# Ledger of designs, part 8: VHH binders against F-box associated domain-containing protein sdz-33 (sdz-33)

Target 1, 300 residues: F-box associated domain-containing protein sdz-33 (sdz-33), of Caenorhabditis elegans (q9u232)
Amino acid sequence: MATVPFPILCLPDFVLQKSLKLMGVVEHLCLSILSKNIKQLIATLKGYPKCFSFKFVPFTSLTVVGERFKHFSFRFDIDESSQNANLRSYTDEGTYITLTVPGFTVKHWIEHVAYVLCRNNSIKLVLWEPNIDEVYEIVKDMRTVEVVIVSSEIQSCHLLKLFPSLRYLGVYKAPISAQILTYNLLHLEVKTKVTLNDILISNCSNFSISGNDVSDKELNFFMRSWIKGSNPRLTKFYIRNSLRVRDPYLETVLFQNIDYIETHKKIYWRTFEISRPDGTKADVMWDPLYNSYFNMTVQH
Short names: E, the ipSAE of ESMFold2; O, the ipSAE of OpenDDE; V2, 0.75 times the mean of E and O plus 0.25 times the DockQ between their complexes.

## First folded at step 1 (VHH)

Design u1 (framework vhh_7ubx_2; at its last look DockQ between E and O 0.09; V2 from the best seeds 0.00; counts 0 for: pae O 14.2 > 2, grease 24.6 > 24.2, placed apart)
Fold by ESMFold2-Fast, scan of step 1:
Structure u1 (fold): chain B 300 residues (1-300), chain A 119 residues (1-119)
Amino acid sequence: as target 1 above (300 residues)
Amino acid sequence: QVQLVESGGGLVQPGGSLRLSCAASGFTFSDYYMTWVRQAPGKGPEWIATITSGGSTMRDDSTKGRFTISRDNAKNTLYLQMTSLKPEDTALYYCAKDYEWGDYEFDYRGPGTQVTVSS
């Protein structure tokens, strides 16, 4: 059992609520397993993320993002015979606290944490080499809004069929398929090789590409295509180029046959505005010294 | 780009010792938690140990007395010292980049190094 600093369960409700607001995530989880009344009171508090992260393998863990971008990571200690699971919270000193509830499986803990700490039942999955069907059985009653695949190939149609609430997809090792590119995601983040054609067929709202080298000629073609109506759902397009030294992007190449206005010029970035015939505008910004990024944001 | 390259595996007799190394590049090594994971033939991946940016360690209880995780930030290298090896320790061993204190960061793992324990 967790040690409480004083007899908190004996306090009047208004004092209890104020005391709970001063406590952190570990204390809230410890108290929520002690009393159904305390569990309900904690669930009414604000200040936790809209979703939390569940990492399946190689170790099963749960991450909660708190105030000021602090994170709390809990590892599951699973009994293979019963599938009962305990949560372990490790400190930087290498010690840990174990939270136990008789009969709780990983699924029960995910549901409990979502109820107590999250505004809704939304979750983010981080998967190394997942058995997608097995993971789905654990989280199927939750809203899976984000999935990140770190080190395995992805069966695009199967993934999208299992997670209809999916809004964010990160693909770090798997090849990019047309099914992923054309799906109506709010955010697609890729760290795999992409072509100009992949960019042009994409149907996501926010497209982030990392570790890719895209030429100024290719970006010119993309921008001219966007002006003519391509990528109608696009609100932000971001490329983080390889950290290797590249030939600088040339303004004359980037904006060849494009009517544009320079809005801001600074030593480490330049900002330009381009427009569609219908009056829709976009801001284009890049690092002119190192070509470390290219960013295009559609104005609303 | 992040690169992790494991080495030091091989064939060893029961009761023997091995030291695995993981050479890291493409990120500020000293700022991140680093982890060792293994996968035995026909089994799922198993967490072994994590070392924080500050040098504190978190270890699985089943290997805690036999395995020691450590790091050398000047060489951008992660180590796993294994003693009293058993046939059950036969597996492909991976190192992985893990969490930075105060923020969520995704895992990135290397290709692994094979450890085989047999007589």
Scores: ipSAE 0.011, ipTM 0.390, lowest interface PAE 9.1, mean pLDDT 74
Fold by OpenDDE, look of step 2:
Parts: sequence; structure tokens; C-alpha cells
Structure u1 (fold): chain B 300 residues (1-300), chain A 119 residues (1-119)
Amino acid sequence: as target 1 above (300 residues)
Amino acid sequence: QVQLVESGGGLVQPGGSLRLSCAASGFTFSDYYMTWVRQAPGKGPEWIATITSGGSTMRDDSTKGRFTISRDNAKNTLYLQMTSLKPEDTALYYCAKDYEWGDYEFDYRGPGTQVTVSS
């Protein structure tokens, strides 16, 4: 593609690898376009996350969040006539570098970025607008393992069809469907209204909810149900953003008709142990300092 | 009796700033951890920040960098400086008194001050 000679392309692989390790993301992206060999080498480098988080502002910008690099902001300059796109990589100083590749569309760039920066080409999608179909066209050949829905207009029920590799789901504003709740997700985070029934039918390993929509009485019921064998896949049930002022009856209500052992009492948190008849144990914790109203961890 | 009275809330445009105050009385203010929490409509209380008796601060990551908790022990006042406010920051903001070290719950909170961020 590039007609410009790059001396780095003539380096032995072992030297090239060492050099690449000293380079930044933008350099990696550029070099990866110039050489398939370099692209492959970069893809094998350590330090890039297994999965990327892609936040789409429809076809105009892309935010990538990774483990190695916390934030990469990209924007696309699209030629509407040709649908070619330039990639703008923003720096921490607010400046940006523009990468131009003839014939590259937004889709090409996204694929390239994902390939180069994400080892397994697994991605997280953060959906802010109800344009999931358009987004899907771009990412359909990628492995989407995590989706975050930040829109009330997006229905969660179709996500499983679109993303068969989905393991993590965040539902921040959209309604949560029974299909999603009953699916064997590894992680489900819901920041919208959740009922006791929703919790009881949930089949995820890690379940996180926010708010005070669930009463202590309901939590008590949940725990009792758990003791009886409900939610067999549950590893962690976590309620955030539900701080309480002192309630002398909190423990009484929460643990009514439950056998428990207080295991820890620390600053701003207490831990209790409950058990199933089969010997399975769970730790139940309150911790306002970590924004954890209720945290139940099952010991497997 | 312990009394906490929040003030400083109001209507502000996105990107604006507010400084909340909490006047404390009825206890030795300087001896207690103090906390700001907020509650948006339809949501549970959300922890914002805690300041220890010694002035050390703990903050939630969601507001970290925008919100700053501080205290003036001489005035028995807790503060929350809010900057770069967003519509999502719209909530009733509460000042809360922590228990003595070792406790897991808040002892008391005020009636709250409303913060509304809207264009």
C-alpha cells in the first residue's frame, strides 16, 4: 500500500520485535498497515488486552479502552463520496495524528485497530445510540464478548442472537429481558430497575445491580431461596449504590430465619457466612466505602 | 442531638460548578468521618466521598476528579466542591455522619440538598 520506504521493514525480526516493544499504539497501527509481517509481529506482542472496548459515536468516533492502554480516542474523517476514512488518533494533549490509507473505510480501520491492538479480536461494545444494526455490520466478524447498553431505546432481547459469544452484559438504561436474565452470562450488570423475580430467575455467574429497588425483605427471601438451591450458577451477587443509614434491625431483617455466622467486622464493612445444606457457603458483606451495599460471594 | 443541614444545591447548567455545604451540630464534628452521598430519582443512594477525621479522603471513581470533599472543623462544616457537572449528577445530595471507627453504617444524614443539572 505505502510507496514510501521504511528502513524498519528491513530489520531482522528479533530486532524489529525489540523496537516494536518500545513504540506506541499509533506507531503500531501505522507499521501494521505497511507490512503484514509487522502486523503479525505486533499482534503477538505482550501488553495488549485480550479484549477491547469500543465505544461508537456513530461512525464519527471510536474510543478504545484496554488494559495496557487505558484510553485511546479515535475519530474518523469520512469522505462521503468514496466512504474512505482517515483515522485521527488523539493524544493526551488534545492534539491528534491523522492516519490515511487509501481505500480504507471506517470498517477497515476498526478491523485493523481491533486486529492490531486486541490479541483475540474480542471486543466490548458500548452502545449509546439505537444503531446496533449499523454497528453490527462493522463488528460482525469480530468476537463480541461484552456489550454495554447505555440507551433506553435498545432492547436487550436480540443481543444474544447478534452476539453469540457474549459473556458480559451491561444494561444501564434499557429494559432487561427475561431471556437475558435466564441466559448463562458470566457477568450481568443492571443499572435499571430490578425486581426480586428478576434476581431469582437470573442465571448469570456474576450479577450486579444498582439502586434500592430491592428491599431487605426481598434480599432475605433471595438468600433463603439460595439456601434452598436457587441460582445454582451464582458466584457473586452485588448491589451497588445502596447506602443506608444505621438501622438496628438490618441484620434481623436480612437474616430472618437464616442461620449465619459473622465472620468479619471491619471499618465500614461486615461479613457474614451462610450455607446450603449441601455444604456450599456464601459470604455476605456490606461495605459502604466501596459503594457496596450488598455483596454475596458464593464459595465454589 | 445530631443535626446535619445541607445547602448550596440548585439548578446549574452542564459544565457548571456548585459547592455544597453541610453544617453539623450536636456532636464533636472533628472526631468523625463525614460522607457525601447522593440519590437520584429511581436510584439508590450513591456514595461520593468520605473524609476522615484527620482529613484523608476516599472517593468514588465515578466522580473522582470532578468532586472534592473537604471539611472545616472550626466551622463544623463539610464541603463538596463539584465541577464539570453533568445531567447525570442530578440528585439529592446528603451529608452523612459516620460511626466511630469499626462501624459499617452511617449514623445520621441530613435532609439533603437538591442539585439539578440541566441545560
Scores: ipSAE 0.000, ipTM 0.222, lowest interface PAE 14.2, mean pLDDT 81
Fold by ESMFold2, look of step 2:
Structure u1 (fold): chain B 300 residues (1-300), chain A 119 residues (1-119)
Amino acid sequence: as target 1 above (300 residues)
Amino acid sequence: QVQLVESGGGLVQPGGSLRLSCAASGFTFSDYYMTWVRQAPGKGPEWIATITSGGSTMRDDSTKGRFTISRDNAKNTLYLQMTSLKPEDTALYYCAKDYEWGDYEFDYRGPGTQVTVSS
């Protein structure tokens, strides 16, 4: 009949929260798997920064991305027969630790990490050779906002319908399809071969291409087409890895038959302004010393 | 001022190995994707590999089994480990800074380091 001692959870919240704020993200994740009560306490900790998102490389790794957490990568150790998974992580001291919860799969870990460390369910996917339907089943309860396809057999409306919140799509190895080029994405990144025609039919707002050999004459044609009204949704257009040779007259070919104003000159690059007849302007930048990229930004 | 300085190039026999380094300064290195690119004489630039801020890697198929990209965020250094080098790997190798969050442009690249593989 004696009075039961207060449990440790009866300590003032301020004292407990102060102690927890001395710990790093890996320690918080370690504590969060000890009990449901500790999990909830860590998840509601005041002062945790808003996570921007986390990156999922299916069956390989999970990275939490945020300014206060920096970039904390976790590797999956997966039992192929059961699909049970452990997480392996560095501590702040640089040693490896392994986090184990009986019965946890990759999907359980994604949900747990999002609940404990992040205030939203946004996810970025990096896909090397996926069965996209298997990946979808793992992440379908998350808001997928970015997909990077390193090597892909799927560039179709199926991909786009699976991920309706998609804003960024990267295509690296396969030829880019007309369905993707004409789709109204916020961001399209292509690291495979594209033609001038592919550029002209594109409908994304931000278009980045690399690993392409786009000539000065082709860029001139593109800019003259843009002046006449092509690519009306374009806000940023970036090309890198040009074959252009360093030549003091390079800009004469690039801007042939284009009215332009040179707006700024720096050690490494120069900027120019071109205009549509309706008054819409674009800033054009290139680095004549390296011929590394061409950047056009539309002033909306 | 953003600075990228590549080193570790040189003359190597076929089948040899090199480790390239890229020392970064003037920005928060750990916040950015980093990329290696090469350019051989008379050829266009060629993407080799990109490493995310979290350490995930993307590599071109032609060098996937021979070249490994890595980073040391504590030392602000990007690495390219090259093995089984061939004469066709002779090129100027340079690193580039890339943004992770919605910034799809190379912001800056270094002047490069020469790798020469003699036949």
Scores: ipSAE 0.000, ipTM 0.194, lowest interface PAE 13.1, mean pLDDT 73
ESMFold2 (binder alone), look of step 2: mean pLDDT 79; pTM 0.792

Design u10 (framework vhh_7ubx_2)
Fold by ESMFold2-Fast, scan of step 1:
Structure u10 (fold): chain B 300 residues (1-300), chain A 122 residues (1-122)
Amino acid sequence: as target 1 above (300 residues)
Amino acid sequence: QVQLVESGGGLVQPGGSLRLSCAASGFTVSSNYMTWVRQAPGKGPEWIATISSGGDTMRDDSTKGRFTISRDNAKNTLYLQMTSLKPEDTALYYCAREYSDFYWEGDEYDYRGPGTQVTVSS
């Protein structure tokens, strides 16, 4: 149960708005369940994130992500007999306060939190188990900005059928299908293993790969393919390799049979430029000591 | 070869304290986001705390008044200081290296240790 000072509810609107601006996220959430007027006022405040994460596991949790890694985590306490859900907000001591609204389900809480704390009614979904149909029913009326598949394999056709406008996708532990790779995503982030062929058939604009061991020969092949017109939608390609201690990428191998120019666009980092026959250019950078990263950015 | 090895677990009475250590080899902890995660019997992994490459820390609200994450860059070692331990803190504790500069309650990592068992009982 949330506790709210009675005097706050009796303040003139302009004074109430000033008071609300001095309060934190948990206080805003507590106040928003007591009054429709306060809920509306809080929803008009600035400085809140545009999206928040909803993690669905055997028990459901909600994380509101703010600036500088600050986050506010809430866990759902579901009454199995009634399907009503209470929201738990934890204190510094590991105790929690329980927010209760008669008749609220997980769906009602997600919609409420999105309305009062997220200024564009958008959500990032983190899926650990293959519960996509249940999750879809909860978030179908919200703008889904990103989906992250952590540990479960979800059928690509089913995912894309439920979220046809999806533009941001993360795949962390599940295998990646060709259907996902060829879809018109703005951003695809992969933390599972990918092959050179997977990279070449990808149709996303921003492709971020982590936890892979891509060789300089494979990157050379990719760059030569890009020069010949592969990955026409690509604007950024980033790899973070799984190991830091290894032989450095060799410039002579990376650019074998590629016409390139070293640019001095940055004072402390070597940057290189490659070009397509049509004049499209890309900037290339990598970790010269440990191959910890490789970055290619297409110029506009 | 990347390795993470936890130590410092054991049996403690309620109200006690423990300091867990995680020795890293094959990479530098100060260049990565490092996380402590625990898993109690029959439950999924629960994120505890993360320390960024820049040294900023983030802790789960359920434990942040009792648990503190830190590191010693010279020793390439990650620590978790636990105070006021409760029976519900009984779990296998492991450290993990994050994939990116952003974390998802500490569940997204590319390497983790085998864990060190903490049992809080009288």
Scores: ipSAE 0.005, ipTM 0.229, lowest interface PAE 10.0, mean pLDDT 73

Design u11 (framework vhh_7ubx_2)
Fold by ESMFold2-Fast, scan of step 1:
Structure u11 (fold): chain B 300 residues (1-300), chain A 122 residues (1-122)
Amino acid sequence: as target 1 above (300 residues)
Amino acid sequence: QVQLVESGGGLVQPGGSLRLSCAASGFTFSSYAMTWVRQAPGKGPEWIATIYSGGYTMRDDSTKGRFTISRDNAKNTLYLQMTSLKPEDTALYYCAKTYPLFSGYTSQFDYRGPGTQVTVSS
């Protein structure tokens, strides 16, 4: 009595391609680890989900997000003594399948999953522990485009040294530094406290702030500064105010010494237009009842 | 949670036929590959056939001319049609929830049923 070889590996390419098209994602991952030929064939299948987002939460999980809102979520089971990792694929029923390959580490799985399910080597990191150098060793062969910091122990300025391709940064629990603020980020999302001066020195294109209380006087100063040429890279500025703030912004305070035009007036929001001397325009919107948000979008 | 229940075994004469069934519950049957495996007294497990979620079928060379694996996703049921039965086909037959990686390696199956006994008497 002996184990039977995998017969599918012996099929002609034409028959093999037809067979693979009838299988699901878990079956594709299982087969792709058995042969380079199958791995390559799966990667070339037309109609397989395109990956535009690859999210790694170091040592715990991996998520692949494709077109039409489809996603695939995996978790890692790591042997502490060998650092060998098993990959768990979750099913719709709440059960899971464990994929085991002798000698595979987290790095091997990330590379394999990226090749099979994504042709994009871009990765998003969610950092919840101060082990950034260890994470770098795993993902250094990939292009880190987005990082979210959920730990106050991580020094955000150190990220720029390890990940120069970084364009999207979320700072949820760590202090924000002038180095981060002045860096040419495409998107900066902050859930920690920021000052008016922090806003004024920022060099990102899209700046989103949550959990902060910014006064109408401070926003007036910011808008007047923008009109005079501050924040030249800014395309969108968004604030979600603290739930504890109940005083509505006053139009007379927000637009003091600013020439503006009201474009829309509704009960729950109002839209205004402001302009720079060079003709650049921006749309300003806020919630006049609950003061829950302030949004400024630069027209280009 | 996951349950597999085999049925349809019994005593049959050489040259006879049997149809085995496996009723599955506790998972999305249509999304998984399903396998038939047998174990004769004093011998190790032997892979018979696998049918993948998309309907593609792989069969062992020694039985593929006599055995046919099929599935009914609407009924959550796996079948094995056995013809021209021989004394050497006497074994306990199991169905298993599996993936292609575990095909041919019975010890690696996610879940197995309790089995149904097939005895071919001469």
Scores: ipSAE 0.000, ipTM 0.212, lowest interface PAE 16.3, mean pLDDT 76

Design u2 (framework vhh_7ubx_2)
Fold by ESMFold2-Fast, scan of step 1:
Structure u2 (fold): chain B 300 residues (1-300), chain A 120 residues (1-120)
Amino acid sequence: as target 1 above (300 residues)
Amino acid sequence: QVQLVESGGGLVQPGGSLRLSCAASGFTFSSYWMTWVRQAPGKGPEWIATIYSGGDTMRDDSTKGRFTISRDNAKNTLYLQMTSLKPEDTALYYCATEGYYDSSGYEDYRGPGTQVTVSS
């Protein structure tokens, strides 16, 4: 069994709360199942956005997100017949902590973790397997604002019907459908192949693409189309060239038949400005040294 | 067949120095933003520094005077130079692609880590 500071449960609430603030997420989870009082005390600390993923049956993977570059990842192996959940840190592969709560299902564990660790009612789902109806039954009483699709068998139409309040969608392994592209998302992140046509029909506000080989000619066409009124909801278009080193972005190709100005020039970035006839402006920037990104941000 | 392998950790006295290396294979290293993250016993991962593909860096204020992140794209290797080490720096040190720790991380990668112990 994991080392748990059992004597701490006998401390007055104010001393216990101060001690809890010095502990990490794993200690909070272990202590939260020991009594109703300590569960409620841990819940008052409120620190993390909710984030859950389903990787394996019976495994449920949980990531707790803190500051922008800091987060904590855990895997739960839930055995309902033995009433055990085995907690494994991704940073400590050889260590398991066994948590036992009679009657707890996967749904109870997710609700418990959300209650004791996470302040906001919003959750992010990472879908590794095609059983979205089963996942929906587990999370239907929670507010799902973000979904990441890692399974090619997931149907986007069905997903949007189950989670109509969806604001962020990530698509890592599933094909991109016109229904996903035309939906009014705040943020669409794609790590699968996208075409110029996919970009042009997108109705999201923030469009992030990774691992795609979008040519300078295609970007030129996209920018000329944007100038003519395409992608009216777009506030940011971002490409990360993470799969390979591409040929240098060529200013002459990117801005062919576009009136533009260079607003900023430094060794590590160059910023350009393009405008619609109505006066709407966008900043265009790319990595001039390694071509690792292309960014277009619409000014409001 | 993507792999990140850290090395250079070990036992060091307070005030000492270590240079960590991370050898990358199976992906286009030069196009990735790379990060160093550490995890102390009983704590979650703590971000240290990120290096952009173009060489610019972002660093945590608590370590920026003592830790330097750098990369050699020709060798597909990421480095962390650590100086003036303190007992509080004792942790397992991981190299990772930027984004691994943001819960999106399906196409993002992390190494198994190298242990740094600052003691005596």
Scores: ipSAE 0.000, ipTM 0.179, lowest interface PAE 11.3, mean pLDDT 74

Design u3 (framework vhh_7ubx_2)
Fold by ESMFold2-Fast, scan of step 1:
Structure u3 (fold): chain B 300 residues (1-300), chain A 120 residues (1-120)
Amino acid sequence: as target 1 above (300 residues)
Amino acid sequence: QVQLVESGGGLVQPGGSLRLSCAASGFTFDDYAMTWVRQAPGKGPEWIATIDSGGYTMRDDSTKGRFTISRDNAKNTLYLQMTSLKPEDTALYYCARGEYDFWSDYLDYRGPGTQVTVSS
């Protein structure tokens, strides 16, 4: 069990830092567990803006996400009796390297990886199964957490209570509650049924809705309500409709009793602008053939 | 002027394969993430996969084992290789510029789409 210092650790800081910029994530992680000094130096480089943690029984995994969806995934091997964990780093060929640090738990690894590789201490949790309490015990002392909920067994009020700093939330299969809708989230993504009233009471900044059949009359009502001051935190509203919305959205219906102008900002999409009495403007566009999406972006 | 033009769709039997192409022009193709989306009759639009400027991919789990997204930056072309096709894969397939994922689902431009029909 002999440890041998890597030759790279003998380089001057400038040369070492330049060399580290040419290495991959596996090399960074291997070096970061060997020396406190090299761990701190690698942390100055921070090649990835954020970390994701994914939990599913019997495996726990962590994904590190870089610019333009560059990603690297790790799996944890957990000793159930001690809760000590080893980190597996996988290659595209299906081979892996196992990283071991005495006494490290899943929580220690997440903190280590986030500190060394990620530019912020934000973590995204993707939950395919309803074991939120177990995940909470792992991440409760972390500064920022973002959660994806895909199960109807997870109650929205419980989630918000456990993660009061939550900025991003996804609801894929759970019914959406007024508690979630009125919470001041930065981003809310919903792939379950949403009503016009649900849209009107929402207090999130970026609202993305999928799998719904929203009519041009409902969107007209929403836009007229927005002009009158509804949804004051809204910066982006996006709908991805079901193909059951067969009739194309009609401009005359969408903008009925709304003063608007066409702005020609895009090639494949007609773009329009609406305004509040206070001068706040929003850009509107949609799929003219299939109603596949509707987008409204508020200007500052 | 940004243009995206899909091709390669058609009628294919269950278990068959198709390769879709998307020819891009009017922008620096290698600077942008590119996405494949499909929309089946009577269904909502379904995100399939995104490939970033560096070649890293994000894929929908339901098609991940059967569909492969790739790009050729020298040819300004996006590809979708489809294998083991099923009747439920019948849809209009279109490419789009930008990222479509859980945290940022905004697409700038899209093509007119290419129809894929899987039937016996």
Scores: ipSAE 0.006, ipTM 0.230, lowest interface PAE 9.9, mean pLDDT 75

Design u4 (framework vhh_7ubx_2)
Fold by ESMFold2-Fast, scan of step 1:
Structure u4 (fold): chain B 300 residues (1-300), chain A 118 residues (1-118)
Amino acid sequence: as target 1 above (300 residues)
Amino acid sequence: QVQLVESGGGLVQPGGSLRLSCAASGFTFSSYEMTWVRQAPGKGPEWIATIWSGGSTMRDDSTKGRFTISRDNAKNTLYLQMTSLKPEDTALYYCAADLYEGDYFEYRGPGTQVTVSS
């Protein structure tokens, strides 16, 4: 069932705007459907850009990240014959309100939610073994897709061809391909196994890796390669390894045949500086208590 | 780290029953909705059921008469009770959680295999 609004439509514009500022997101979505004037008024209430993610899993959902990390969760009830969709808005208690608009498809709802709740032209897609072509058909005429997270194997060529504006890519369960590694991404996040060779051929600016077991010797080789000019686009490199039975990072192994300076020493982390022959510097840091991460930040 | 581990799968004859469990750790389980999903060999994933922190559920119409989702927040465990199993229920069954640690992303377990055959 849809939420029935008060007779708010009878109020003068200045009172309407004050009333709208006190209402929640579901009320804003409902009211914006009823009147083009109210839709425009609600759009003017957006104080800061908000982001939203379109998540296409076996059930299609939409999450909007609002002020103070507040999350709004939506699900779709799709009529397979007409492709008409109803939107369910969920509360923390698991109750929901169903919003129904004749003729609205998933695409219409995503567009409406984006217009009402988000000023950014960027969307985040979370793909969980879906048909990527179906997702593309939904988003192709809307906001620019800059962020994609994949949890299954997707053809790299196909993904990059469909989303040429891709800046951020997360690969959570799929194997990583050389095509993705060599693409000029702003940020690549990987939660699957990577090799030293994968790291060395990467062409992204920010490379974040987790759930790996890259050795001290391999990290040493990577740093020595970077000093010699590898990974010219790299600005940040982060790796979080599983906790080892013994300390995973040993200074003597990490910096073997590398000239370095220790710049900072604290109880939870140590910072070192390495340099290229051209004077480019990088800060290297890890946690001496847990030794679960390695971080390298290039100074430009 | 966030971890989800499914158990309880196995080989059963048509008409049989199984109870699947999903043990969760590394996040505040009671605060998040939990989902069961299955994937049959050579097919895409299929949503089965979702349960919210308060116990409200949403279930797929094709299985809701035979499958029941439940949770025990004190044990950080999600359950799927399956009855009247059919050969078409043969699949790898996963549990999943939508989490907001740092960035919005979904966690899922490695799955537990259910095979329904005579």
Scores: ipSAE 0.011, ipTM 0.322, lowest interface PAE 9.4, mean pLDDT 73

Design u5 (framework vhh_7ubx_2)
Fold by ESMFold2-Fast, scan of step 1:
Structure u5 (fold): chain B 300 residues (1-300), chain A 123 residues (1-123)
Amino acid sequence: as target 1 above (300 residues)
Amino acid sequence: QVQLVESGGGLVQPGGSLRLSCAASGFTFSDYAMTWVRQAPGKGPEWIATISYGGSTMRDDSTKGRFTISRDNAKNTLYLQMTSLKPEDTALYYCAKEVEYTYDSGTYEFDYRGPGTQVTVSS
């Protein structure tokens, strides 16, 4: 038979709890605004996304990313008046579901989403020219901020002081400072100008850059420095979206005065091994077809 | 499963405009950063622009005044609007999907590319 709409709010508690467990995150979020009891009940359910991305430009959207391989997202469009704040979830049909809650401010939406959906005690901030102090006041009492991406200029001292638990930092348009480079980050991603000196003073474990301003001679110098003990915390160094033209003499320049072993050779993809006197080894590779110019991974 | 299909290329005169499209299927389009890359005859791949899953854009300085990247998540489509085209813009244009984002990686590695669409700028 054709299904008839069943008013879920009229179900007995036991049936309601069982029904909620069969619903997805979008349905949970929609139902969570209907009553305090449903909001609390949904917050106790298991299987929620581990990560949240809050994009501020200025407070125009909130994106929630599912667990690593579930790959779902939905977006909140929150205008400054908050009268027409909208939840958008995209479908394969190219449509979206819109939900408006009268009187909900950007703070109300962030608090609500964090309460209902965040089973992880960390959040990710994407800062697109917002006032960082205003963002901090909203999030400081909610969750631990471990991931920040900035697409505008910010003061590095101020950022690190506000978010002392920071483990991952992405710098997309802002200049990078020595303070950020020397900070003990798990991962630093830079999509702006990077110099050889910036690479050499970096104290992060995982360093990812994009750009075309690091030469093969400079990469050679870096590798020789690493062999001599520089960047002791480094586990991975990656250069992507390089504008570099394929150079048939790259190997000669890149490995000048370095003892190396070629371990893999394919079309555009080559892998080399370098080692420290203490036996620590690293794999060096690049694949221009996938926007990968240089990739160095320390073996352990 | 994952498919990217570029279209919109062709022959155009210097100073002209073209809008490239990339139709995506087999994955949740809105969850991934997308990029445009071109390869001219005799040259390696050249990055043009990336748009994040949130809509933030990153563009190469040499083309950013003439090229605009955008996306329509409802249609699972990526766009590149090209204006003031020059003979030097002649190339195969590819779109690529970001590798699955992880907390530890955080980078926009691109693990799949389409077959490309040819843009030829000549009189």
Scores: ipSAE 0.000, ipTM 0.195, lowest interface PAE 11.8, mean pLDDT 69

